# VHH binders against q9y6x5: the designs that were tried, part 130

Target 1, 379 residues: q9y6x5
Amino acid sequence: LPPKLLLVSFDGFRADYLKNYEFPHLQNFIKEGVLVEHVKNVFITKTFPNHYSIVTGLYEESHGIVANSMYDAVTKKHFSDSNDKDPFWWNEAVPIWVTNQLQENRSSAAAMWPGTDVPIHDTISSYFMNYNSSVSFEERLNNITMWLNNSNPPVTFATLYWEEPDASGHKYGPEDKENMSRVLKKIDDLIGDLVQRLKMLGLWENLNVIITSDHGMTQCSQDRLINLDSCIDHSYYTLIDLSPVAAILPKINRTEVYNKLKNCSPHMNVYLKEDIPNRFYYQHNDRIQPIILVADEGWTIVLNESSQKLGDHGYDNSLPSMHPFLAAHGPAFHKGYKHSTINIVDIYPMMCHILGLKPHPNNGTFGHTKCLLVDQWCI
Key: E = the ipSAE of ESMFold2; O = the ipSAE of OpenDDE; V2 = 0.75 times the mean of E and O plus 0.25 times the DockQ between their complexes.

## First folded at step 5 (VHH)

Design v5 (framework vhh_surovatamig_d1; at its last look DockQ between E and O 0.14; V2 from the best seeds 0.00; counts 0 for: pae E 10.9 > 2, placed apart)
Fold by ESMFold2, look of step 5:
Structure v5 (fold): chain B 379 residues (1-379), chain A 125 residues (1-125)
Amino acid sequence: as target 1 above (379 residues)
Amino acid sequence: EVQLVESGGGLVQPGGSLRLSCAASGFTFSDYAMSWVRQAPGKGLEWVATIKQSGSETDYVDSVKGRFTISRDNAKKSLYLQMNSLRAEDTAVYYCAAKYRWDTGWYEPTSFDYRGQGTLVTVSS
């Protein structure tokens, strides 16, 4: 009886992969449901921040996960994408799985979505897997489907996270058609396995499924390096994050550090915190450092080492290469509807609507997604 | 100036042992995760092992698990690789590499902030 939702992320799935590669299973999923061709994500276009924006509806400055590497000067705490489980980092927002399981007769399940193995506001998903990248997609899917079918109180909201195509996008770059075709075919096969498993278990007709991603990927090159050590001595600052958005904590006068950096490269914008463009919504949090450096698309900030990455993300969120897609299928969604764009923060209020949850204050706009839903009047 | 200086390479028989060292200077060593990467003749770089900043966590490529041990001494700003039961396939130039904190690509040999000049290990009868 209660509405159920499975939220799936394939990390680093650039929106235009759908046009440039073959996805027979994903295309069939889209044909029977809805597609949003481009999701405009939040700055910075990194994994932890954007996954938390999906589930909170908040900009990074508002939810406090402002990068994959962070520093809090008051507490001297460091955060990393090795899944620091300290709730301190996550407690500036309430993710949807917490709100969901506080409802009577509902629980939440998670297969490795960022933050789901952390007790946020003293609450952790009722059923969850500790993060371990060695666990297969099949095992993650088997746990999620078992929990959707067998839990008391019933699981009504579940998440599933997979590391590809992000890992391969970094390794090969998005322009390596041979390697990326192999990687993306494997992902399409996993989507086929997901759909088939849901059909075999009798879940397919009554479960709402969202397949989306956090960001895209852009091509990098050894010809596009910004050598930070050539512009400033490492002893003048603490480096919190490096590329493509560097987070700089000055050890000397802030203006002196800024002046050493501002002419370092024409392919890098240097911002004092108060001068960060308003369109980034990336200023009003103590975890955002006094100086940030934003590389142009495809440029890599390095200290004194050549980068071995051939693809990267984290760039300006206006760049189409940074945008993922969203596809969805289930009783809440139309069939065969395509929409051009939404903001990634819009996903949260849509999910709250589907689940019958009251959203916390957020930056999303329900009106942007209402045409995807069968129970809403469209314009 | 940042320096990573590897030492301890040489010629060794199959089944033998070597201990590699890496002396670091010009940066705050304890803020960096440290790795060994290697390049066999005519091959690309291969990640071998990584150790976190405190030394509390380590990881290894499957081909060296149980034979190699990575360690660090933060007081001496030094990284080590104890290599036991060496095989001909372990012949390579071994590089010491550093990564500030970490991000999603941390364990991949394609992204390090600093890398040394390398030390040659030759495993041959």
Scores: ipSAE 0.000, ipTM 0.387, lowest interface PAE 10.9, mean pLDDT 89
Fold by OpenDDE, look of step 5:
Structure v5 (fold): chain B 379 residues (1-379), chain A 125 residues (1-125)
Amino acid sequence: as target 1 above (379 residues)
Amino acid sequence: EVQLVESGGGLVQPGGSLRLSCAASGFTFSDYAMSWVRQAPGKGLEWVATIKQSGSETDYVDSVKGRFTISRDNAKKSLYLQMNSLRAEDTAVYYCAAKYRWDTGWYEPTSFDYRGQGTLVTVSS
């Protein structure tokens, strides 16, 4: 039987939560598997881009999902979290579930992972749930496990997405120990439910399971706001994305817009597209706007001098607060092994290896994950 | 065309009650979490309450907890806000707002996909 892999994402699960809070179920999962303590995600550190990087192994400039909100100047199309179903946005890459499903005697399943309810390269997951945040984890889990267990052709790759602790992180801020403790406990309980469900169905021993996240969360404050209206009239530009990385489409001369913004705040870097630092791998895509503003960690870009967010993400991907973790369990993985760090794009070639798939060209390095795998030599 | 039309605002004395309504059209109402946000005179927008798609989960800003109740009727594509024990500081234009996905901030008043024109609530003696 072909190997099976379940990829689970808890949105906004900052890596150091594992050190600062108790996760008895997740720790048990890790004890029987592997842990990567820190995963360096891609810039910008947002949900759609990073989830697509996980399943493509590509930087954002390469897979084309460069933000949660995008604009294409040629087609005049807009992308947003409520308008994400146009294959136009996704077709610059081939996600792993498509690759998997195009193989003989294999199918893919998905529970609300970004992009899975869209036909990409004219292929949509054989089994999927349309996104609905009101659907419980239990229902998502039940569908995924049913498909993993009863499908023909067999589901060999499945994804499961959950919106916490991201939403709560935004509301409470990651430094709210009381509220976040409660939220993270619920997450751990969900992991417990996941493991229990797999065991009950007899899937636990044979299913490879990866539990990861797309990004972390940093503390924000009303005292750390950058008001763009203080620097430039809103009539001079179109805002494609706002905070903490603003995407600016000038309505007047680009240089003039840039000059008005470049000294707007000491806590914000302003880049012309061609001057975006190479380390971000965030330049070579037409969907990246002519000017981007990058706020410092914990600073919020605003227009109306108001924000109720106490936590946010999207910042520099080198910041530890932006980093998620990765844990895994199954026949492909060692037991009781911990690894310091990998890049988020490294997950793709690893998953391809586990599933016996030929990876598309990608930015990941398979060598970075070899120590996690039982069939590989660890250098 | 997407429309959110608020109603039910008015003048009320401190300690009084009002019930706001929002009629939605032009989008799949049941797919969206719905919220109330408000803007007091001279202040910025403030998130007040959110109800998830199914109506089973609600959340409130601390200042209105125990006093306000958000509810929805998906069949009628309507959102409601029962406001009890109103205070002077509750005076504001109240807006109905819709949000589809989780990640962009359920509690950020400027991050909604759709927002109505608002209804004025004035709490005064």
Scores: ipSAE 0.319, ipTM 0.714, lowest interface PAE 1.7, mean pLDDT 94
ESMFold2 (binder alone), look of step 5: mean pLDDT 84; pTM 0.852

Design v6 (framework vhh_surovatamig_d1; at its last look DockQ between E and O 0.01; V2 from the best seeds 0.00; counts 0 for: pae O 14.7 > 2, placed apart)
Fold by ESMFold2, look of step 5:
Structure v6 (fold): chain B 379 residues (1-379), chain A 125 residues (1-125)
Amino acid sequence: as target 1 above (379 residues)
Amino acid sequence: EVQLVESGGGLVQPGGSLRLSCAASGFTFSDYAMSWVRQAPGKGLEWVATIYQSGSETDYVDSVKGRFTISRDNAKKSLYLQMNSLRAEDTAVYYCAARYYRDTGWYEPTAFDYRGQGTLVTVSS
């Protein structure tokens, strides 16, 4: 039988939640598998870009999903949560489920991972659920396990996405111990249900399972606002994205717009596109706007209104608060091994190895994940 | 001062039509994606439709596709919702909302920078 892999994301699961909260089910999963304590994600540290980086092994500039809100001036298209199904946005890369299901005697299944309900390169996941946030974790899990058990050609790669703890992290902030403890307990119960379901169906011993996330969460405050309207008139630019990385399309000379913004706040860095730090790998795509504003951790860029959210993400990817974790269990993985860090783009070549797929050109380094795998020498 | 003022709500029979309007002031209207959201009695907010800055791109919740049409007039700073083939389930307070960016996860599709006071639509025999 070909090797099988289930990739699971709990959105906004900050790496240090593992140290600061109780996870009996996840801790048992880790004890019998592997843990990567911090995964360095890609800039900007937002949901759509990082989920696509996991499945393509590419930086955002290379796969073209450069933010949760985007504008393409050539086609005049706008990307948003309500307009994310156009293959135009996704076609700058080939995600792993497309490569997988084009192999002989293989198919792919998806429960709401970003992009899996889109026909990317005219290829949509063999089995999928259209995105709908009201569908329970249990229903998502039931569909995935049914497809893993009952499909011909067999499902060898499956994805499962869940919106928490991101939604609650925005609402309460990561420092709200009482509310986040309740939220994270529910997440741990879902992980317990996942493992139990896989055991009951006879999948647990021969299915590789990765549990990871796209980014973390940092605490925000009404005391840490950057009022953009106090620095520049709306008429001088089109705002494509606001906080914590604002994407600015100048309507006038961009140097004039830059000069009005550069001293707006000591807690915000203002970059012309060509001056964006090289370590971000965030320059070489037309969807990246001519000016970006990068708020310091915990600061919120606002127009002339307070923010309702107490937690946010999207900040500099060097910040530990932006980093998720990765845990994995299955025949490909060691048992009881902990690893300090990998890059999120490293997950793709590792998954390709597990599935026996030839990776497309990518930014990941297989060597960074070799110590997680039983068939590799750890050097 | 930012203002969004909805109008055009009222009582209508099932199968009937209404046109909602929203007058905007206090911000550069053409720089915002505009949306309609609604709240049925005893329920949470539901996103209905969005029209992007240029007016050429739109999106709708599945339950209203083919029945509702969102439009905007950037010169008049106005947003519209043409509602046809109305059903009892469309009964709600309808809010005009402006969003400059999307920075939340998929769980909060109704997060907006500005929202109006709303206009009541009642669909009843």
Scores: ipSAE 0.000, ipTM 0.339, lowest interface PAE 12.3, mean pLDDT 89
Fold by OpenDDE, look of step 5:
Structure v6 (fold): chain B 379 residues (1-379), chain A 125 residues (1-125)
Amino acid sequence: as target 1 above (379 residues)
Amino acid sequence: EVQLVESGGGLVQPGGSLRLSCAASGFTFSDYAMSWVRQAPGKGLEWVATIYQSGSETDYVDSVKGRFTISRDNAKKSLYLQMNSLRAEDTAVYYCAARYYRDTGWYEPTAFDYRGQGTLVTVSS
């Protein structure tokens, strides 16, 4: 039988939640599979960029989804979570579901993974759900498992996305033990439901399953705010993205805008596009604005009309608080094996290997994941 | 192409000494913790020793402590294992292995990014 892979994302699942909270179902999943404790994600550490990095193996500057909110100065187009269906934004890369979909006697399925309801390179998954946050996990899971079990040609790659614990992390902050405990318990129960469903359908033993996330969550506070209005008049620039990495499009001379912002706060680094640190791999794309502001961990960039959050993400991708985890189970993976860290872009070549797909050029390193796989010699 | 090539294996009497070498190529040697692992006849892989990137930090399996010394030369991209006071139970194929992360968190001590083809060490009277 051809290999099958289900990729599941729980948005905003911070890696150290595994250490600070109980996950009986996830732990059982891990016990019978593998765990990567920390995944170093890509800068900026936001939802759309990192989910696309997982399925392309590319840094944000290369796949072109550089933020949740983007602006293209040439076409005057805008990208946001409410306006994300224009192929223009996604066509700078080829995600794995497209590669898989184009193979003979294979099809892909998706339940609300970012970009899956958009024709990319004129190809869309044979099966997909339009994004709707009101659709239950159960319904998403039922559709995915039905497609995995009954489709012709067979679904060999599927994605499943869920919005928690990100939403709750924003609302409560990751350090709220009472509320986050409740939220994370629900997540664990959903994992239990997933495993049970797979077992009931006879998929469990033959299906490879990856459970991961796109980023973590940092605690924010009303005491740690950077108000841009205190530093520069709003008429001098357009704000494309706000916090914790602000994307600034000057309406006046760029240098003048930069000079007004460069000393705005000791808790914020201001970069001209050409001066963005190389380690971010966040420079070589026209969708990156002329000036970016990067707040320190836990600090929030605000305007006077901005709403406040108790948790946020998007910060420096070297921060542990921004890192998600990866767990996996199935015939391709070892049992009871743990690893400390990989890069998020490493997931792509691994998935390609599992599915027998030739990967597109990517920034991942297959060597970082070899020891997780039973068909590799390193174990 | 990544290569790890072991040498120095052979037949030695109990109580004897042997020095193994490993020549590395095809990767940034200095970025990797290097290890020796061994596989005795009819047994699985066993971790023997690790030397980390700096060359100043080392770890050993208990059974070889005080007898074996692991060392490295980053300039020459070489790994060494000085084996003294050899015992019959030390008989095995010895492999050179590379691990990218210092603190890998691997549960399996014989998990590595790269490994050589091995060199046979036989301790017999």
Scores: ipSAE 0.000, ipTM 0.273, lowest interface PAE 14.7, mean pLDDT 93
ESMFold2 (binder alone), look of step 5: mean pLDDT 83; pTM 0.835

Design v7 (framework vhh_5j56_2; at its last look DockQ between E and O 0.01; V2 from the best seeds 0.00; counts 0 for: pae E 18.1 > 2, unsure alone 64.1 < 65, placed apart)
Fold by ESMFold2, look of step 5:
Structure v7 (fold): chain B 379 residues (1-379), chain A 131 residues (1-131)
Amino acid sequence: as target 1 above (379 residues)
Amino acid sequence: QVQLVESGGGLVQPGGSLRLSCVASGFTLSKYSSYAIGWFRQAPGKEREGLSSISWSGGGRTSYSDSVKGRFTISRDNAKNTVYLQMNSLKPEDTAVYYCAADLWGSERYYTLEPDEYDYWGQGTQVTVSS
């Protein structure tokens, strides 16, 4: 009877949505399991980096997915969230589904989790869906549950990714109660459908399920723009990523580019790579560009005066608005337990423990999550 | 893989209009990236020339060559991953194969219309302006 784990991410689910909106189905899930109220994620607080940190236990500088848009100066390769299939980008770490399916009598399944449709170290998830945002949650769930029930060797680790509430958070902003209430109600219904489907298939009692997210969302405004074009001409640099952390590759002397930018706005920090704060763990990878610009919370770096998004993420990972939550249910977890905080890198060693896997070297601390687990002494 | 597919070409009289479409796949349109999509053309016996570009970031900044300013309009629909070129007041000199192209890394190239600066190209659509 090998232990089984389903890892679910609802992208952009800010931790305090749980306090500010109604989630009857998620509340029932938590009541029968555990809740971590705030998960401190990794800088930069973007989708691809944080999803890979969950499954590797590594800071971004260590796993190499350092942003949603990247450039590698040695190989001259480019990466984006729509051009992400080259294993080159992913091979600086070993995600948990690779380790899992290399064990005897185990396989892995994936519905859209970042990286699961890439052959990392020549190993792709045993069952997977190619990423396509048009595929419904129901279809993703149907494939995952089919694979959990009907695979030989059995699927013991599965992932499920959904784009909301991130997409709507960008569109409306997290403070738009009317629109976000409708969006979050829909997501709670999907959680209800998830639990119902697992119960109907006989999976619920013996499957460990983690519901989490990669980051939160902060409110933006047309009154909080940083116009990069007013500070520096495009000819002096190549822009690898724009907002809220801009990645700047100088075309001229980098000190000259830095000096043109350093007083551009009081609401933006400008860092030479060697001066990036150590607490970000965001320095020691060639994919991190020589200059980064870090906007203050709620500020947007633009090339002009307008932005079409009302919410964003990617900011300093110390900000509570950037933090997701984690809820879990299953035989490995206590019932009715709430925990205040963990680091997002702590999820990986916990998942390895649940699955009986030897973790690769990582930045997580198993002790931070042991109070969630029935087989561990808490303190 | 990044792919660009043009459509909407054809035969038109001088002074007429056409609207070209460029459907992009293999990348997501994001206003927080330095992506640009440009329209280019190549007439028989001539070098490929840049006509217009639009960013998929920064509020949709546009550029136009002097040869098409006031006659051609570039626009985008990010929900459909599509960029359009509305061509009005067409002249026989506008006869060419029209291409869309993507510049995924050039903030300075938001405003460049040089073909060598663009990394990904469509297969082209023929536009013929004759009487």
Scores: ipSAE 0.000, ipTM 0.161, lowest interface PAE 18.1, mean pLDDT 88
Fold by OpenDDE, look of step 5:
Structure v7 (fold): chain B 379 residues (1-379), chain A 131 residues (1-131)
Amino acid sequence: as target 1 above (379 residues)
Amino acid sequence: QVQLVESGGGLVQPGGSLRLSCVASGFTLSKYSSYAIGWFRQAPGKEREGLSSISWSGGGRTSYSDSVKGRFTISRDNAKNTVYLQMNSLKPEDTAVYYCAADLWGSERYYTLEPDEYDYWGQGTQVTVSS
C-alpha cells in the first residue's frame, strides 16, 4: 500500500511550551516517534506564509505568500484572511497536496489548512473543508480520518489545521501561565483524541503523522508600543500590513517616507526593500512593499489605536519565541529519537520522500531530516 | 474495513428470551476508548429506534430506552470484540430487525441512542416474537 501521511498543525505552538508545560498525550506520541525540538520558521513568522512554506519547502519570497495581508501593485489586488480564495496569490508555488493529488491512484484531503480550499494550478484536493473557525476539531478529525480510511482513490496525504494555541496566545499572552496552561491542556487532549481515533480505526500503525506548528508567540505589552503616527503623516503612505512587520507603500517619495520612519523608534528597524537582510530571504518578490518596518521582539507597531493583543508573532525568525516544534510518528519515522533543530522548509522534501513524490524545486534540505527516517542513514 | 455482524436472531414465543451478538471488526476495541456500541431495531413501517448502548471505556457505561429497560441487558466482551443484547420477556411488539452500530467518537460524558450519530452499522438480524 502506498504510504500515507497526515500533517497536523496547531497554530502558534511555541517550541518551548514543551518544556514549560505538561503534555502527556503529546509526550507519548513523541516517545513512540520523533521530536524536533526547534523548527526555524520563515520570515515573516506569520500563519499563511509559514503554513505555505511547510507544504512547498519555499521561502516566502519564492512561494509568494509573503504575509497575511498583501497587496499587488500591478493588479491592485488585496490578500487577507477574509480574502484568500483567489488562486492568483497561491499559484507562484505548487503545494504538496496538489503534487500528490495529481498522482495516479492517490488523492489528498484537507481540513482547513491554509490554501487547501483554493484551486491551485487548477487543482484542488479531492476532499477538503472550507475554512470555518466554528467547526470543531472533532468534526475536522472525523472528516480527515474518514477520508483516510474509506476514500477511493485512497487519500495518501491529508492536512489538519487547528487555530489554537495561537488565538489564546494573542489573547492572554504566552506568559500567562494560568490561562495558557488551560489552553495547552486542551491541545494535548486533542492530540490524545487524534491518537485514539487513529488507533480505533486501525490507522495508527500504518499512517505517518506529523504534528507541527507554524510559529511561536511572544509576550506583548501596552508599555512596548511604536506609534507610527508620531513619525509620519498617514497621508504619506498606505499601510499594507501593520505589526510586528509593517509593509509600507509610499504615496510620496520613497526616500522621504524612509527618512521619516528610520528613526521612529529604537525598537524598530526600517528597511528599504533592497536593504532587507539576506538572511530573511524576503526580498525577491513584487508583493513585498518598498519599505518594511520590523519591530523588536515584544514590541507592537500601532497607529492611533490601542491593541488588545497580549501576544503576537511575525517577528525575526531567528528568535526562539517564534519557533515551533515538529513531532512525528509512523512507519517512516524512528522511535524515540530527538533532534535539535531543522528549518521549516526542510519538512517539504521529507514529506515528499515519505510519500514517494518528486519534489518541486525548493529551499529545503533533505539531509537535515535523514536522522528522523528509518530508511536513511543518520550521519 | 469496519464491519459489524449481528447474530442470534430468530423466532421466539411471547415471554421467551433471545441473546443477540454483535461482532466488531476493522477497528480496535480498547478499554481506553470512549466510543460506544449500540443496539437498534426497526419494525416494518416504523422508524429505527435506539434500544441500548454501551461504552467501551472504563466500566462500560450503559444506556437503555424506556421501551426495553428492565427487559434487555447490554454487555460486552472485549477479548472477543463482541457486544451482546440479552432480551428477556419478549413481546410481539419487539418483532423487528435488530441492528448493532458503532459510535467511534463517543464520549464518556455523552451517550446517545440517536441513529444518526452512529458511524457504522451491521446488516441486521431478524427477531420475530409470535405464538
Scores: ipSAE 0.009, ipTM 0.273, lowest interface PAE 10.7, mean pLDDT 93
ESMFold2 (binder alone), look of step 5: mean pLDDT 79; pTM 0.830

